# VH-VL binders against q55578: the designs that were tried, part 39

Target 1, 249 residues: q55578
Amino acid sequence: MAERIQKLLSQWGIASRRHAEEMILAGRVSVNGKVANLGDKADPQQDFLSVDGKQIKADNRPRDIYLLVNKPRDVLSTCDDPRGRKTVLDLLPQDLQRGKGLHPVGRLDRNSTGALLLTNDGELTLRLTHPRYHLPKTYDVWLEGNPSDEDLEKWRSGMMLDGKKTLPATLEVISENKDQIHLLVTLTEGRNRQIRRLAEELGLTVLKLHRRTIGPLQLHTRGKVLGSGQFRFLSPAEIRLLKKQVNLR
Short names: E, the ipSAE of ESMFold2; O, the ipSAE of OpenDDE; V2, 0.75 times the mean of E and O plus 0.25 times the DockQ between their complexes.

## First folded at step 16 (VH-VL; framework fv_pimurutamab)

Design c6 (at its last look DockQ between E and O 0.83; V2 from the best seeds 0.80)
Fold by OpenDDE, look of step 16:
Structure c6 (fold): chain C 249 residues (1-249), chain A 121 residues (1-121), chain B 107 residues (1-107)
Amino acid sequence: as target 1 above (249 residues)
Amino acid sequence: EVQLVESGGGLVQPGGSLRLSCAASGFTFSSYSVHWVRQAPGKGLEWLGVIWASGTTDYGNEFYSRFTISRDNAKNSLYLQMNSLRAEDTAVYYCARGFPGYRYLHAFDIWGQGTMVTVSS
Amino acid sequence: EIVLTQSPATLSLSPGERATLSCRASQSVSKYIHWYQQKPGQAPRLLIKDASNRATGIPARFSGSGSGTDFTLTISSLEPEDFAVYYCQQRSNFPYTFGGGTKVEIK
């Protein structure tokens, strides 16, 4: 059973599929002593794969790791930043930063905070980022001023964005004062900076954006607070729930 | 008829745990935020927390570590798990529905009859 | 959290008299105050939403006013059934908080 090399590397927790492709393009990956090309396939049962001259074996692959991170402001949801800016991996211990193939599942923009999933499970990543299996995500949204009920209803029912109407969203008002309104927004799609762009379309300014849930995952659990910049391992139950949501075993 | 009915109250020792239930009827339970409010004997009302229609929860600062709110929409039920109970937790516990509409979700228009919790050795 | 102070703690009046209840917030809450009535042995009942809006089924003798930090619940002419405890509650800032209550009792 030959599979694309980037898929194998992702499954083995070496790198995300995207990063694996970059590695292949860089000539870092070889199959049976020959430098691999993008699009090449290998059979893990018959072929020898190497990264940077070191043989990788399926039996010695890193354990599957699933982390929930409370991403702070001004931290990037990427594995590497060419500008040297702080990434979500920098929030982890050194032993988890390298060699495990951890990567963020989806993205939170630089100025947003809250729940972000990190994993080296490439298959799960693929499923969770696919539109077909998109999990609902709930956000705390602080807006400047006081939007009208009409505007909130527009947001809830769907608005045109990039020529396509957004899916209906759940909107709840947590609090409201003279300066700002605090909304709880649940999305079932993940378009680029969707909340901020929709707010802008309505003439509203987002003061703060915080993701509190990803599907069955909650940033704060029973009696346990995950502070800014902190991370935790997912429980076996959480992992099962996530996999079930995307029809994985 | 729109109704909330609390149950599960009783006598518990300090340090013990108790789970309260609130049964909803007469309305689309899943579409509403539902809150817990308690009242110590002869005292005022105290907001404990909320579970939103989205399923997420928020708590008063002093209750976050010990209390957990959950809901089962299929059973039209709200729950309050209380751990590490103290004498000062003795109170009537009410479940209350948030008023429908964007601006009044945190006005409580429907209340249960309450269930009494007594924490004593 | 925002602290709501209600005054007086107890108000003794006769049927037919005007009742004026005060709720003061530790900081501005704009107009985002609700009022509740609670009779002995009963759950609270919503009276006023956002300072001045009567809830459904609430008699016209009940009215609310105020903004910022000072709010007032007025009962224009007390009926026998109006003798109860009244609470204010704010939704301006999370977490929500209640006042200590004002007991309206018969003189």
Scores: ipSAE 0.811, ipTM 0.918, lowest interface PAE 0.7, mean pLDDT 92
Fold by ESMFold2, look of step 16:
Structure c6 (fold): chain C 249 residues (1-249), chain A 121 residues (1-121), chain B 107 residues (1-107)
Amino acid sequence: as target 1 above (249 residues)
Amino acid sequence: EVQLVESGGGLVQPGGSLRLSCAASGFTFSSYSVHWVRQAPGKGLEWLGVIWASGTTDYGNEFYSRFTISRDNAKNSLYLQMNSLRAEDTAVYYCARGFPGYRYLHAFDIWGQGTMVTVSS
Amino acid sequence: EIVLTQSPATLSLSPGERATLSCRASQSVSKYIHWYQQKPGQAPRLLIKDASNRATGIPARFSGSGSGTDFTLTISSLEPEDFAVYYCQQRSNFPYTFGGGTKVEIK
């Protein structure tokens, strides 16, 4: 099973795919004793892959891990921050923070909270973040302002963002008063800061943004609450549902 | 005709569990939010919770730990799982449909006839 | 939680009379109050949404008014089928709450 080397390095927890490409370009990666080029493939069962002279063995691949995190405010949804700011990995026990290849699936803004999937399953990550699969995500959105029915209909049906109309969204008003409205918004796409930017276009101020669900994954199930900054492993059923959503085995 | 019909009520001991069902007909069930509301004998109405069209749920503060709302759109059915029942849970339980659209979802335009739950020793 | 206080608890009137029912919220709910009617042994039915908007099929003799904390349901001329219990419900703040009810009974 020959795969691109940057993908293998990511699967083995050595580097992100992009950092692995940098390593390859720098001549740090070898296959069977010869320096690899970007785009080369290797089969860890048949080839001897090394990084900085140290062999990466097929039998040392970390097991598949799937975690749901309730990301608090002011924590970055990245696997590495050159400035040393707090990331979602810092929320985990030390044995999960390193060497397991964990990375976030998608992103939440620093000032957003809620559901974030962490995994070392690169194929699942690729599929879940690909626009083709339209994984639904549901958000609690607290807004300052009093939008008209016409404003909400524009949001629901689609609005122009960076020259491309947004996909239809599901909107459900949870509560409202003179100055504020609490919306439940379900999106099937993940465009950059979409909720915040659309709210601003309508003249509304986002007071708080919390991702409640990612597909079948919920922070609160059957009376159980996953609190801010906490994490849990996905159940086998949740993993199967996610894979089914994106046509994986 | 648009209808909601509850079933599954009965007598249960304190600490017991009971699952209520609500069968929907005459409308596109999957497009609506549906709620549970109860009424103790001789008392007023109390909102328990909702399952939104999206499938996510919200509950009144006192119910989230003991009650679970779910739906099966293929069967046009809404469910209320009640655990750790207490005497004060004795009531008629109604399912109710939220008004169409996305803004008046908490105005209940269709109600079932109710099913009686009695929690006693 | 927002507490809704309905008054009077009981209103005894004759057919043809005007009924005026009050609902007071513990804090402002803007216009976000619904009204329901419940006859003995029956489920509630929606009368008025958002203070003043009659639901489909509700006779014109039912009207609602108010904003902020004080709301009124008026039945301009009572019919025999109007003798029932009436509840207000707010949707301004989660969780949604009901008032204690006003029973309109025949003298």
Scores: ipSAE 0.766, ipTM 0.889, lowest interface PAE 1.3, mean pLDDT 89
ESMFold2 (binder alone), look of step 16: mean pLDDT 90; pTM 0.925

## First folded at step 17 (VH-VL; framework fv_pimurutamab)

Design e1 (at its last look DockQ between E and O 0.81; V2 from the best seeds 0.79)
Fold by OpenDDE, look of step 17:
Structure e1 (fold): chain C 249 residues (1-249), chain A 121 residues (1-121), chain B 107 residues (1-107)
Amino acid sequence: as target 1 above (249 residues)
Amino acid sequence: EVQLVESGGGLVQPGGSLRLSCAASGFTFSSYAVHWVRQAPGKGLEWLGVIWASGTTDYGNEFYSRFTISRDNAKNSLYLQMNSLRAEDTAVYYCARGYPGYRYIHAFDIWGQGTMVTVSS
Amino acid sequence: EIVLTQSPATLSLSPGERATLSCRASQSVSKYIHWYQQKPGQAPRLLIKDASNRATGIPARFSGSGSGTDFTLTISSLEPEDFAVYYCQQRSNFPYTFGGGTKVEIK
């Protein structure tokens, strides 16, 4: 199957998609001996890709890597930040930071923490980020004060956001005190900063947001506790479950 | 009738493992958080942990390493896997349903009859 | 974790008397205290929700009050069936915790 060249290059650990695009624009990439242009596609099984005159062989593609990261605050869910801010890749050993094509699947905003999947499996990434395959994601949400039952019900049943009603969400109250409420919120969609925006719409302030689960992936499991800033490899079973949920083998 | 029924209790040696079950009936099990609470003989109640409707779990501080809560919604069943059992784990173990709704959360309104676990050499 | 201290440990009273049970929290739990009754050989039964709300089917002689750190369960006039152990439980902070219980026994 033909794919965009920048995607292939990123998949093969040559460069991030963005950097790959720059390389293409710089004339550094060729397909079947011809200089590639931005927007070009290639089939890794049929076409010969070269970077800087060196052929990139499909056999040299890095193995598929799947990592679960507990993203800390003030860390960006991106491969590269022009401002030089710390990214989730910086949490990894140097050998994993470069050359593997690892990228975050989806995003947690800078102030949010918790489970984030990193992988170099482009196909899986595509599926997981596609609206058709929305995996449920559960969040610990700490709100200031005590929202009314009415507000919680509004949130649960769906609210208008950007002209479109949000999908029903599961809301469970973990704890409540004078100062704050701790909710467990499960979403089956992933709009930009959805939880925070919904809270704001309700006049509520999010104190803390922590993603606990991504589909079958749990940040903390028995024997596998991930502290803030830590990561682990997914088990084969986890990978299978994850792929199964997005109809991949 | 709304009901919870615990099973699986018995005698186990120190260091052993035991899996308790709780069968739910009469309500939509999958919509509820369900808890485990134990009571040592002649002692008070102790909260062990919860599995939320979302399927995630939380535990008391001292139980996280040894106990695992799980559920099978298709079977309307709650489980408590206990490992590395100690004499002090001897107790009646109850499953309890969290009160539904947003108010009065985790008031345990439905309890099982309990199942006795004895850890002894 | 929040520690709940119940007092007295044992309360000896006669039928018809008023019972006052105390539950004190190590820190403020607002109103988020539940009360349970447990009879010998039985599972606990929910009595009061969030300090002052009687659970379904609970007789009017049971009442709860308090906020912050000090809570009280009151049985206005003890019936024979009320002799049991009573527990308070907080949901203000995770993890949830129970008090040590107060045994109401017949004098």
Scores: ipSAE 0.844, ipTM 0.937, lowest interface PAE 0.6, mean pLDDT 93
Fold by ESMFold2, look of step 17:
Structure e1 (fold): chain C 249 residues (1-249), chain A 121 residues (1-121), chain B 107 residues (1-107)
Amino acid sequence: as target 1 above (249 residues)
Amino acid sequence: EVQLVESGGGLVQPGGSLRLSCAASGFTFSSYAVHWVRQAPGKGLEWLGVIWASGTTDYGNEFYSRFTISRDNAKNSLYLQMNSLRAEDTAVYYCARGYPGYRYIHAFDIWGQGTMVTVSS
Amino acid sequence: EIVLTQSPATLSLSPGERATLSCRASQSVSKYIHWYQQKPGQAPRLLIKDASNRATGIPARFSGSGSGTDFTLTISSLEPEDFAVYYCQQRSNFPYTFGGGTKVEIK
């Protein structure tokens, strides 16, 4: 019944396991009045956990929350911004913005739009963002340029980025005309600005980048559209499929 | 032999619903974009929508609210769920395979024989 | 969405004659036009991809040309099996659209 403290903080929706470890190292977590160390365990039914001086009691555990957001341009994928810029949490009703432990799973660039998962499930967040699990994500990419079949094949099969070859991608040409092309690109990894950087390496300009799907999560289902800046709760089926993809039960 | 076979057509009253199926054989179904196209009696062809190899869908402007395309790769099957049917939806419905690869996936190199949907009271 | 206008609506010719079918787009589609043949009671058959590229198994008597807004399908010498309806389709802009068709019939 005793669990590592970082796992408990994730279960209480305070932070991801990685962020919880940072909090422990910073001396912000105490167990039974003693400052905790990495590796310490506690039992929430028998111990008094505190974070920043506030007690965490077993009956105050927030329920698990899973939201899909259609992130608009110029909104940050972060919990808080020191410069006070608009974040994805600002898109939510006030009661969801604080105290529920919600955080973005991964990120989208400020000038990108589309699907972004918000949750307080720290274990799921750790798995979904870990490179070993290869969750597929599909993007609409509008490009200026005329890529050859050779260029697209290089992109599909893998290109060097920061000294490491990218994983294979799925490409599908939606439409193209004189000097523009609209691609669907499916990636099984999330390296920093990967689509934008690979397009640049091929001499192409990204005009617009929109994440359409994250695994089983789609912005548009059964004819229903999740509009820019809107959010919805995940269905139980969607949650189960996400967990299956990363070997959680 | 590469083949697509539609089924599930029939007579439906206005406002009703119908689910069409398309069975694929002779090729690796999961690797292809697959489309629905219809043809009203004595009229031309009309593109309805697609489910991409990646699993996501796109629709013609008039269909996204009433029609849903899905696939079951384990059963090599494509589906079209049609709701709130109108007399103007009376047509032969075809499933069609996009050409192999990634660039000509909107050229339809294999078609089914079609299934007739009649919407009449 | 892009409107494709096919002309003539009906083309009455005899076997052995040359057929010339027109497809005009409401805006430039570059070379991104496909052509299909549909015989009565049958599904369409892909003839030509991207204005001029014959699909596999299509006889050489079928050829396509054009770019921008004006496209042509030519059947150099009509065979009995060529009497059918022909459709153009654009893939330049989403959503994809078809022309209204040209029926090639026996005079």
Scores: ipSAE 0.776, ipTM 0.898, lowest interface PAE 1.1, mean pLDDT 89
ESMFold2 (binder alone), look of step 17: mean pLDDT 90; pTM 0.927
ESMFold2, look of step 18: ipSAE 0.749; ipTM 0.887
ESMFold2 (binder alone), look of step 18: mean pLDDT 90; pTM 0.926
OpenDDE, look of step 18: ipSAE 0.817; ipTM 0.926

Design e2 (at its last look DockQ between E and O 0.78; V2 from the best seeds 0.80)
Fold by ESMFold2, look of step 17:
Structure e2 (fold): chain C 249 residues (1-249), chain A 121 residues (1-121), chain B 107 residues (1-107)
Amino acid sequence: as target 1 above (249 residues)
Amino acid sequence: EVQLVESGGGLVQPGGSLRLSCAASGFTFSSYAVHWVRQAPGKGLEWLGVIWASGTTDYGNEFYSRFTISRDNAKNSLYLQMNSLRAEDTAVYYCARGYPGYRYLHAFDIWGQGTMVTVSS
Amino acid sequence: EIVLTQSPATLSLSPGERATLSCRASQSVSKYIHWYQQKPGQAPRLLIKDASNRATGIPARFSGSGSGTDFTLTISSLEPEDFAVYYCQQRSNFPYTFGGGTKVEIK
């Protein structure tokens, strides 16, 4: 089936989707001998796709790769940054940084830390990020303030954000003292800066935000720590669980 | 009747392993944080760790490398896998339910009867 | 981690007497102290939540007070069933910790 050319170039490890769009606009991509336009689609099984005069062959697709990264602060969760700032791809060995089609699944804010999935499996990425699939994600949230029970209940049951009520969240208090509270917050949606904005609405200050889990993926497995800036491959069992949650085989 | 029942204790050699179980009944198990606490003979209480309703775990500093807490919500069961056991792990092991709700989860309102683990040659 | 020091280690008292048990934290825990009772051969039972709030079904003779670093459990008039070991626990800082216990025994 036909797919957008920028997606195909990303799946074949040629460029990020954003960079692929730039290549298309620069006239570097052809489909069946014709220079492609942004938004054009191709089917790699039926069409002749080339970049800079070199054919993109259907049988040269990189193998599927699934990585869990513990993103440190001040690292961007993007494939490419036009300003040259450090991205999550820069945390990987050189042979994984290019040619493999890796991209982040979802994102974490620059000043947030924790679990981030990287993969070249575009179909899995589409499903994991689609609003229809409510993959749970659990965060450690350290807050300054002393929220009332009413404040926490508002957060748990849903609050208005950009004119739309947030989905119910799971809250669990780990600890608290007179002016600080440590929460576990589990969300089944990924709205823009949701935790930070809801905390601000309640008059609370976010001191630190760390994503502990993405669905079945955890930074700590059987006592093994995935340290800040480190990565690991997913196990076959983890891949199967992720696919099961979004109705893939 | 709300209850927790531990099982799986016994005598093990140093370096050995045991898996303890805790069966829950009379409440919605999946909605609660559930903890493990132990008590060495003649000694006080020591908190080991928790599995939260969200499914993630936290441990006391001395336990995270050797002990693993898990739950099976379909079976209303909590588990403690203990590896590389030492003589100082000899204790009665309790499972305990956190107080209802989400804010006061570290007050233990329901306890099991405990199961004895003895680590000796 | 926060150390809880309970004193005295043992109280020897007669039924009808007032028992006063102390728990001191190594740093402020605000009000976030719980108290438990443990009878011989039994699991602990929650008595007091957050310094002063009696748990469901706990008799009025049990009361708790304190804030910051110093906390007290009081049993206004001891009954035969009150001779047990009492533990404090803090929930202010992770990891949660227990005190060493105070044994209340018959004189």
Scores: ipSAE 0.775, ipTM 0.895, lowest interface PAE 1.1, mean pLDDT 89
Fold by OpenDDE, look of step 17:
Structure e2 (fold): chain C 249 residues (1-249), chain A 121 residues (1-121), chain B 107 residues (1-107)
Amino acid sequence: as target 1 above (249 residues)
Amino acid sequence: EVQLVESGGGLVQPGGSLRLSCAASGFTFSSYAVHWVRQAPGKGLEWLGVIWASGTTDYGNEFYSRFTISRDNAKNSLYLQMNSLRAEDTAVYYCARGYPGYRYLHAFDIWGQGTMVTVSS
Amino acid sequence: EIVLTQSPATLSLSPGERATLSCRASQSVSKYIHWYQQKPGQAPRLLIKDASNRATGIPARFSGSGSGTDFTLTISSLEPEDFAVYYCQQRSNFPYTFGGGTKVEIK
């Protein structure tokens, strides 16, 4: 299957997609001996890709890597930040930061913490980020004050956001005191800053947002506790479950 | 009739493992958070942990390492896997349903009859 | 964790008397205290929700009050079936915790 060259290059650990695009624009990338242009596609099984005159062989593609990261605050869910801010890749050893094609699947905003999947499996990434394959994601949400039952019900049943009603969400109250409420919110969609935006719409202030789960992946499991800033490899079983959920083998 | 029924209790040696079950009926099990609470003989109630409707779990501080709560919604069943059992774990173990809705949450309105676990050499 | 201290440990009374049970929290739990009754050989039964709300089927002689750190369960006039152990439980902070219980026994 033909794919965009920048995607292939990123998949093969040559460069991030963005950097790959720059390379293409710089004339550094060729397909079957011809200089590639931005927007070009290539089939890794049929076409010969070269970077800086060196052929990139499909066999040299890094093996698939799947990591679960507990993203801390003030860390960006991106491969590269032009401002030089700390990214989730900086949490990894140097050998994993470069050359593997690892990238975050989805995003947590800078102020949010918790489970984030990193992988170099482009196909899986595509599936997991596709609206068709929305994995449920559970969040710990700390709100200031005590929202009314009405507000909670509005949230649960769906609210208008960007002209479209949100999908029903599961809301469970973990704890409540005079100052704050701790909710467990499960979403089956992933709109940009959805939880925070919904809270704002209700006049509520999010104090803390922590993603606990991504589909079958749990940040903390028995024997596998991930502290803030830590990461682990997914187990084969986890990978299978994840793939199964998005109809991959 | 709404009910919870615990099973799986019995005698186990220290260091052993035991899995308790709780069968739910009469309500939409999958929509509820369900809890485990134990009571040592002649002692008070102790909250062990919860599995939320979302399927995630939380535990008392001292139980996280040894106890695992799980559920099978298809079977309307709650489980408590206990490992590395100690004499101090001897107790009646109850499953309890959290109160539904947004108010009065985690008031345990439905309890099982309990199942006795005895840890002894 | 929040520690709930119940007092007295044992309360000896006669039928018809008023019972006053105390539950004190190590820190404020607002109104988020539940009360349970447990009879010998039985599972606990929910009595009061969030400090002052009687659960379904609970007789009017049972009432709860309090906020912050001090809570009270009152049985206005003890019936023979009321002699049991009573527990308070907080849901204000995780993890949830129970008090040590108060045994109401017949004098």
Scores: ipSAE 0.831, ipTM 0.929, lowest interface PAE 0.6, mean pLDDT 93
ESMFold2 (binder alone), look of step 17: mean pLDDT 90; pTM 0.924

